# VH-VL binders against Putative dimethyl sulfoxide reductase iron-sulfur subunit B (dmsB): the designs that were tried, part 40

Target 1, 262 residues: Putative dimethyl sulfoxide reductase iron-sulfur subunit B (dmsB), of Halobacterium salinarum (q9hr73)
Amino acid sequence: MTNYGLVIDQERCIGCQSCSLTCKQENNVPMGQFWNRVLTQGGDHVDTPSGDYPEGGDGGTLEMTYQPTACQHCENAPCVKVCPVNATYTRDDGIVEIDYDKCMGCRYCMAACPYNARVFNWDEPEHRPEDGTGDVAERPQGVVEKCTFCSHRVEDGLDPACVVNCPADARIFGDLDDDDSTVSKYIAEYDTHQLLDEKGTDPSTYYINGEMSPGRPWKSKKLESELDDDEAAKAARRRSGSVENGYDVTPHVPAETAGGDD
Key: E = the ipSAE of ESMFold2; O = the ipSAE of OpenDDE; V2 = 0.75 times the mean of E and O plus 0.25 times the DockQ between their complexes.

## First folded at step 11 (VH-VL)

Design u08 (from p01, 23 letters changed; framework fv_pasotuxizumab; at its last look DockQ between E and O 0.75; V2 from the best seeds 0.00; counts 0 for: pae E 6.5 > 2)
Fold by ESMFold2, look of step 11:
Structure u08 (fold): chain C 262 residues (1-262), chain A 122 residues (1-122), chain B 107 residues (1-107)
Amino acid sequence: as target 1 above (262 residues)
Amino acid sequence: QVQLVESGGGLVKPGESLRLSCAASGFTFSNYAMHWVRQAPGKGLEWVAYISYSGSDKYYSDIIKGRFTISRDNAKNSLYLQMNSLKAEDTAVYYCARGTYTYGFRDAFDIWGQGTLVTVSS
Amino acid sequence: DIQMTQSPSSLSASVGDRVTITCRASQGISRWLAWYQQKPGQAPKSLIYYASSLQSDVPSRFSGSASGTDFTLTISSVQSEDFATYYCQQYYKFPYTFGGGTKLEIK
């Protein structure tokens, strides 16, 4: 009963675009299209900062919050409901996918998606280099594309490319139905939100804002479920540092007095 | 009754122009992509051109080499083919055809007109 | 361009015979193939789309199948009204292309 999800820590995200670019490389995303976009929040206009510059008495602050946005792999997915040929479907593990052999290019799913997460190949896709860069087959003209949670990697026991290649460790992928998974623990222990949760789509992607998490606590490219005991123990220690910091922890002897030498 | 009716065919000389029309009735024309298909006398079928439901996208076979222009007027339920620089090889019955899927891009042809004959000879 | 090789170019059958017509695509086209029937002096009529889906009002004796790049139209028991020319057409990728046709004649 695996149910894959993603946690993105917006406090850790630095807006570097690594997730969007590695997604293009890994999935052979055509020139001029993005499956993942990094948006800037908090300014007066799209992709502008908010806050004040320091001068004029009280200090100012320049605030930027980044929102990496792709398909949310919704549990109540409107794109699945509207597809007249069932090309868009939900896997048993919660990943929403497109069967390109069935897709007729009607784009109803694009109109139904409130996240604008889907793109359409109006022209024959172009790649640079001309033969593509990823190990995923290119898609033809006339189909809709979107983030796949890198299901080809997940089926091989690997985390999605955007997760592995995030330099800020801001992206955590795992099984939402496993209460011991890092994604489940972070959703339970941090203040998270889902994009447009009032729409009732039930996104499988969650965003942390306000308090910084420990980030992705294992360093290998493996899914958390594929870690050996040593790797899993290291990951648990890294989580516990932030969990301990995020909880009121009082040692048996208070920390201020534990180091005394008399 | 769903219907497509072509008009504007006739006898012309090489180098001349013709404009074909296709009148649609019995369905919401603006929901469907439209095509032109031709058939030379005694020969097989040959796809000529495509126009999307909105008219925003157009594709042409290499055979007409930019000499033909497909267009539509959704307010008038009409499809057009402007045929310039006609050659003897363009002699054919020209059919308009409706794409099978509403708002479809990749389409078979579920409704055909009766065809209009274009003859190009000196 | 995707070439559609249709075979046979003609065949003869009696009423009640089972008839099979084949198209081969020069590359993969998934299931984006249609079949049309054309009688002399008439426009083509849609029979099958998406390799195997029957168009409305088409008799159930018609069926389509696909295996790789090979596509088959089958008429399980030919009727007198089925004597016509049959065309396959790929609609996977522009330019759309047709097979050369198969003329089904009465013995």
Scores: ipSAE 0.041, ipTM 0.589, lowest interface PAE 6.5, mean pLDDT 86
Fold by OpenDDE, look of step 11:
Structure u08 (fold): chain C 262 residues (1-262), chain A 122 residues (1-122), chain B 107 residues (1-107)
Amino acid sequence: as target 1 above (262 residues)
Amino acid sequence: QVQLVESGGGLVKPGESLRLSCAASGFTFSNYAMHWVRQAPGKGLEWVAYISYSGSDKYYSDIIKGRFTISRDNAKNSLYLQMNSLKAEDTAVYYCARGTYTYGFRDAFDIWGQGTLVTVSS
Amino acid sequence: DIQMTQSPSSLSASVGDRVTITCRASQGISRWLAWYQQKPGQAPKSLIYYASSLQSDVPSRFSGSASGTDFTLTISSVQSEDFATYYCQQYYKFPYTFGGGTKLEIK
């Protein structure tokens, strides 16, 4: 059975917010709302590192990483459980969605979500521009919205917009039940974690730990400058995301739509 | 028995103020959004105002916006409508109504009070 | 604002007749439509919510249906107690709006 999931490689994430923006455009997310956020792990403000520079005569203790966060599409989704009218539901393919025709706007699901991944249309939604890029209908006032893993795209055999438009190829989407999928290969090869795993939600989103350290090879504590020629070459190959290296980061495009609007 | 009882209606002059009350009983008042709906003599129904179950969210019709204030006291199982700057066209029977769903935002009205008449006349 | 056009404004029927009242929304409102009954000198009574859901205390002779922006209240066999004014109401978005009403009278 198909079970869609997402891997986010935080080592590759550059905090550019492309995923947030493209999600908004693709899904006609109203002004002021975001389904996909890129949080800073570091200082008190966005794009601010923690620590000091320099400290103790050393190179300093500055640290910063990004935590892209959207709906985790949990297998044990509290939002599904608390919905009094069953507007929130899990699809057969693992995507958690909202039936907007059933949603009565009680916002119980928002309170139940430990990831704060849901937004509410308090007013009639405003859009700029009026239309998004995807074939997704606007939602009315009084309903809850969230990431759908771009189900409208996935149903067509396409990757989510946030995956396709990630300039750093930090996002990998696919079928978690398919061992040959890129997402499964990433999970198998890299040390991954899930957000708030202690909550028992069993997210379908996995993160690869990383720091904002350009040139850092995967699964290495060495800087690029510290690598020997062989290590550097290996790291470069891995970062390239080529099929030959066992990592295909190219978004899936069905043969029938290969010449399409992407 | 689930019941809503309006009070506070009466005769007032244009420009004056009036406060309506609605007493709820027979259900957990704090779990439901509440509404005011009015009906002018011999006319149809007109929605007036909404207040969420917690009182945090309020919405008004454009006709009464800025003049009327909806509020509630969940501890007293009471809904209120403060009406200021009353006009002749505000003359109507005012009903309090309960939203259909607990904690709902988008609700029909499943329970109605008997209404209270407000007459604005010089 | 969403306008609700209710028709007819008045209708005469005999006991036992099938009666249909229609309400059209000016835009899509999904199924967020309710029907109310009001007798003279009384408060409105809820009949149907979510276009076709019958309130628990409402007789089964009442039914609601939806097709696009058109909504219908049907009384399969009018009874003497059914002579009243009926209103449709959308609660899709604020401001909530009512139809103009339909007065069902005895023929």
Scores: ipSAE 0.486, ipTM 0.762, lowest interface PAE 0.9, mean pLDDT 88
ESMFold2 (binder alone), look of step 11: mean pLDDT 93; pTM 0.951

## First folded at step 13 (VH-VL; framework fv_bermekimab)

Design v01 (from u04 with light chain S53Y; at its last look DockQ between E and O 0.86; V2 from the best seeds 0.00; counts 0 for: pae E 5.0 > 2)
Fold by ESMFold2, look of step 13:
Structure v01 (fold): chain C 262 residues (1-262), chain A 122 residues (1-122), chain B 107 residues (1-107)
Amino acid sequence: as target 1 above (262 residues)
Amino acid sequence: QVQLVESGGGVVQPGRSLRLSCTASGFTFSDYAMHWVRQAPGKGLEWVAYIDYDGSYKYYAESVKGRFTISRDNSKNILFLQMDSLRLEDTAVYYCARGTYTYGFRDAFDIWGQGTLVTFSS
Amino acid sequence: DIQMTQSPSSVSASVGDRVTITCRASQGISRWLAWYQQKPGKAPKLLIYYASYLQSGVPSRFSGSGSGSDFTLTISSLQPEDFATYYCQQYYKFPYTFGGGTKVEHK
């Protein structure tokens, strides 16, 4: 059975907010709300850099680690356990979802989530102009929402929008129950951590910090499971290639894509 | 005994103000959203205002927006409706009502007070 | 605003009759609909919420059905105490709105 997860390479993440903004566009997230937030870690507090500020020309090293944070799609999800009407549930593929027709707006799940990943639609969302919003669903008033792992895209064989649009290739989505998937291999090969391990939520999102991974090794918008054999073989080679400082790929080599023009 | 008791209604002149109170007993008041609903004599029911269980969010019918203010004191188990700039069309029996779900947002009204009449002298 | 159209405006019925009252929403409201009974000089009493859930203490002769935009309250065998006015109410989104009422009267 499929069990979807996400690996975020914090060493590759540049803090550009592309994942947050594309999530808003893809999912018609209401103005003033974010399902994904890019936090900074580097000092004693969130959004505080660590290291030395340059003084007197000695130079310094400011260290800024970015932590894109959304619903962790936990296997031991407190939000599922507290829902009195079973509106929040875990799919067979591990995605935690909300049935908006059942949600009564009690927000117990917001209080139960240690990641603050859930938002509440207090007001009727503004319907944006058709030519300015695209063909996205209007979000319902009076329900709790969160990152969905873009299940609508995944069901169509596509990676989540935030994964595809990451310019640093820092986000890798795949099947945690497939030992051959890139997410499974990165979890086995790299030192990964889960946010708030001590809470026992068992997140499906893992973070790499310390050693930079090869990143997302395929270029198309397809799920890894939808790659043909040629595309999969190219992804496997990129995954196994250890590119350290000084190695370049020439810009005229389009072999990094395995599919046709799209 | 679960009970809601309204007070503060009466006969007023148009343009004046009134404050309605609703005293709750027999349940944990701070666990429930509260509403005001009104009914003009011989007419149907009209929802007036909503306040969340902790008072952090409020919503009003368009006909009263900007003139009425809903509030609550959870330490005293009292719901209020401050009605300013009263108009003749505000003539009604005003009911306070409890939402059906603990900490709910989408609520029907399972407990109602007896109502308090607001009417006008000409 | 969601308009609630309730019909009929009155029903003339005898004890023992089956009475059916309908309520139509101007847009889909899922199952976020309640039914109330009101007698003259009294506050409304909740009968049904979430389209079909019977409120505690309400006799089982009352039932509700429907989803989306069309809803029905049924009294399976009318009793003398059931002569009253009945209202539907949507609570899908603000402003919450009521139907115009159905008066059930003795034939």
Scores: ipSAE 0.170, ipTM 0.635, lowest interface PAE 5.0, mean pLDDT 85
Fold by OpenDDE, look of step 13:
Structure v01 (fold): chain C 262 residues (1-262), chain A 122 residues (1-122), chain B 107 residues (1-107)
Amino acid sequence: as target 1 above (262 residues)
Amino acid sequence: QVQLVESGGGVVQPGRSLRLSCTASGFTFSDYAMHWVRQAPGKGLEWVAYIDYDGSYKYYAESVKGRFTISRDNSKNILFLQMDSLRLEDTAVYYCARGTYTYGFRDAFDIWGQGTLVTFSS
Amino acid sequence: DIQMTQSPSSVSASVGDRVTITCRASQGISRWLAWYQQKPGKAPKLLIYYASYLQSGVPSRFSGSGSGSDFTLTISSLQPEDFATYYCQQYYKFPYTFGGGTKVEHK
């Protein structure tokens, strides 16, 4: 049975927020709301390092660790359990979704989510632009919404937008039940953890830390299972480290608009 | 018995203020969103205002926005409607109504008060 | 705002008759529609919520159907106590809006 999951390599993440923005565009996420956030382990503010500043100009324990966080699509999802009208449900493929036609806006699921991954449409949603890049219906006032692993894309055999558009290839999407999938291999090979594992939610999201992985093995928009032989071979070469293609990980630092001192 | 009882209606002059109250009994008042609905004499029903279960969010009909204020005291089981700058078109029976769902946002109205009449002196 | 159009505005019927009232929304509202009964000098009473769910204590002769923009309230066999005004209401989004009402009268 297919069970979709996500591996996020925190060592590869550069905190560029591309995943957050592309998610917003693809899924018509209303202004002021985000399904995908890039948090830091050091604090609640963006780009907050953890640890202590070096004393005397040497040493210290400062470390910048990005924590991309969205719906974890938990196998034991508290949001599904608490929904009084069964609007939140788990699909056969493991994706946790919301039936917006059933959602009565009680927000129990928001309270139940330990990851704070859900948002609520208090007002009529506003969009900029009016339509996103994906074929996703707008959600009405009075409903909860969250990451869907881009189910509309997945159904078409495509990776989620946040995965495809990650410049650092830090996000790997696939079938957790497929031992040959990249997600399964990475979970087996690297040091991985799940967020708030003590809560018993059994997230379908895994984070790699410590040793850096090769990252997403291809540049295709397709799922791994949809790769042709040439793409599969390319992905295999990438995993073997033989492709010297220097990932120009040069962070596109947005050009600081030089405020003209006139 | 689940009950809502409105009070505070009466005869007022245009431009004046009036405060309506609705006392709830027989249920956990703090678990429900509350509404005001009005009905002009011989006319249909008009939704007026919404307040969330804890009072955090409020919504108003455009016809009363900026003039009316909905509030609640959950410790006393009372819903309020402060009506300022009253107009002749505000003449109506005012009903308080309970939302159908605990902590619901999208609610029908399952419990109604008997209403309180607001009219104007000629 | 979502406009709710009820039809007919009035209907003359006899005891035992089947009565059908329709409500049309100006846009899709899924199933977020309620039906109310109001008798003269009384507060409205909820009959149907979520387009087809019968409110507790309401007789089974009342039924609601529809989804999207077109909805129907049906009284299968009109009883003497059913002569009243009926209203539909959307609660899909704010502002909530009511239909104009349908008066069921004695023939």
Scores: ipSAE 0.838, ipTM 0.927, lowest interface PAE 0.6, mean pLDDT 89
ESMFold2 (binder alone), look of step 13: mean pLDDT 93; pTM 0.952

Design v02 (from u04 with heavy chain D54Y; at its last look DockQ between E and O 0.82; V2 from the best seeds 0.00; counts 0 for: pae E 5.4 > 2)
Fold by ESMFold2, look of step 13:
Structure v02 (fold): chain C 262 residues (1-262), chain A 122 residues (1-122), chain B 107 residues (1-107)
Amino acid sequence: as target 1 above (262 residues)
Amino acid sequence: QVQLVESGGGVVQPGRSLRLSCTASGFTFSDYAMHWVRQAPGKGLEWVAYIDYYGSYKYYAESVKGRFTISRDNSKNILFLQMDSLRLEDTAVYYCARGTYTYGFRDAFDIWGQGTLVTFSS
Amino acid sequence: DIQMTQSPSSVSASVGDRVTITCRASQGISRWLAWYQQKPGKAPKLLIYYASSLQSGVPSRFSGSGSGSDFTLTISSLQPEDFATYYCQQYYKFPYTFGGGTKVEHK
């Protein structure tokens, strides 16, 4: 049984927006829309800092915690419950998806989502040239959209784009129902929290705050479960070579590809 | 009784404009997207314009874009079609139509008015 | 623009006959297809929406089927009040477009 989840280490996150931008590039997200937003927390309101600005050349310190926020892929999803045409549904692997051919654009699911993770495509999509991957469909007008956990990548044995391209290695993705997965080990080892857990939505995304994790143990574009023993050994050798200088900075490994193209 | 009643049709001369009105009753007008659909004499149906429930988003057929303006007054339950620079090919019966879903974007038309005739004299 | 091709252009039928009208879209439109009935001098009336959903107050002798590009309206037992022109309409993508119509006439 598979049940996908995500851990975000807020202590490692530097607020660089790479996850937001790579999501737009990978998923052809229209101009002016974001499926993943990096929020600043700690002040009186979301996106306000806490702490003091420097005064008169003397020291002060801004305290900013970054909160990358997208669809939480909730197990008890209010967006699924309110859809009058059942366009929004939960897959057997825990990913919440939208069937765009069923979506009538009523936006009830946007009102029901406490994370404001859903967006509506009012206009025909506007995209720049050079959007990267040509395998992701153009976004349709008149539907609600959100983070997909990059299901197109996951079904090909790849990690989500935001996981692969996080320069701070703050994002761990995997099977929550596999106790040996890195994501499950992170939830067991570190104090995690879920956003708005009092709402009872049961998010599949977990956040670490207060104790910095070591980062992503395996630096690969592939799902952890899709590494063979040889690829895992290569990743481990690169990681071992880096540990002598402290921080383990593992470069991205190439995705597993079909020989000679599809 | 749910109904739509159009008014404002007539004969148009060169250099003139015309404003059609559609008065809604028997339902919560501000919950529905609205459309204009026309039918030339002896011909089929042609969609003309769309306005969302709030009035923020509007779409037009290419044949009327830049000349026609759809609008609504939700406080008075009235849909409008302002028709400028009218041409002979705009001669038709004009219907206002309600979208089938509350707050819907993709809609069929479940309630139609009786239509108002617009003609153009050369 | 999505072109809607409706066939036949007309059909002669008797009361009690089963009548079938087809509509083909130039592109896939999923199930975003409606059927309307129009009598001379009157506004159209919605019969079927979302390819197969019967509008409230429409007799059950009317049914719709299809998805993608090919759609069918069926009148299972024609009644005297059913002699009219029938239109299909896609509402998948602006501009919304109608078929050319099918006139159902008495024999």
Scores: ipSAE 0.125, ipTM 0.616, lowest interface PAE 5.4, mean pLDDT 84
Fold by OpenDDE, look of step 13:
Structure v02 (fold): chain C 262 residues (1-262), chain A 122 residues (1-122), chain B 107 residues (1-107)
Amino acid sequence: as target 1 above (262 residues)
Amino acid sequence: QVQLVESGGGVVQPGRSLRLSCTASGFTFSDYAMHWVRQAPGKGLEWVAYIDYYGSYKYYAESVKGRFTISRDNSKNILFLQMDSLRLEDTAVYYCARGTYTYGFRDAFDIWGQGTLVTFSS
Amino acid sequence: DIQMTQSPSSVSASVGDRVTITCRASQGISRWLAWYQQKPGKAPKLLIYYASSLQSGVPSRFSGSGSGSDFTLTISSLQPEDFATYYCQQYYKFPYTFGGGTKVEHK
């Protein structure tokens, strides 16, 4: 049985926020709302390092670790359990979704989510641009919305938008029940953890720390299972570390706008 | 018994203010969103205002926006409607109504008060 | 705003008759529609919520159907106590809006 999951390599993440923005555009997420957030382990604000400044300039423990966070699509999802009208449900493929026609706007699911992954449409949603890039319906006032792993794309055999548009290839999507999938291999090969594992939610999202993975093994929009022979071969080469193509993940430092002295 | 009782209606002059009250009993008042609905004499029903269970979010009909204020005191089980700058077109029976769902946003109205009449002096 | 068009504005019927009232929304509202009964000098009473759910204590002769934009209230066999005005109401989004009402009168 298919069980979709996400691996996020935190060692590859550069905190560029591309996943947050592309998600917003693809899924027609209203202004002021985000399904994907890029948090930091050092604090609640963006780009907050953990640790301390060195005393005397030596021996500092400062570390910047980005924590991309969205709906975890939990196997034991508290949001599904608390929904009084069964609007939140788990699909056969493991994706947790919301039936917006049933959602009564009680927000129990928001309170139940330990990841704060859900947002609520208090007002009539505004969009900029008016239409997103994906084929998804806008959600009305009075409903909760969240990440769907881009189910509309997955159903078409495509990776989620946040995965496809990650410049650092830090996001890997696939079937957790397929031992040959990249997500399954990475979970087996690398040091991984799940957020708030003590809560018993059993997230379908895994984070890689310590050793950097090869990242997403291809540049296609397709799911791994939909790759042709050439793309599969390319993905295999990338996984084997034989592709010397050093992706220069050098963060584009925005050019300092030279303040004109006029 | 679950009950809503409106009070505070009467005869007023245009431009004046009036405060309506609705006292709830027989249920946990703080668990429900509350509404005001009005009905002009011989006319249909018009939704007026919404307040969530905690009193943090409020919505108004365009016809009363900026003039009416909905509020609640959950410690006393009372819903209020402060009506300022009253107009002749505000003549109506005003009903308080309970939303159907605990902590709901999208509510029908399952409990109604008897209504209180607001009219204007000629 | 969502406009609710209720039809007919009035209907003359006899005890035992089947009565049908329709309500059309200007846009899709899924099933977020309620039906109310109002008798003269009384507050409205909820009959149906979520388009087809019967409110507790309401007789089974009342039924609601429809989704999207077209909805129907049916009284299968009209009783003497059913002569009243009926209203539909959308609660899909604010502002909530009512239909114009349907008066069920004695033939």
Scores: ipSAE 0.842, ipTM 0.926, lowest interface PAE 0.6, mean pLDDT 89
ESMFold2 (binder alone), look of step 13: mean pLDDT 93; pTM 0.955

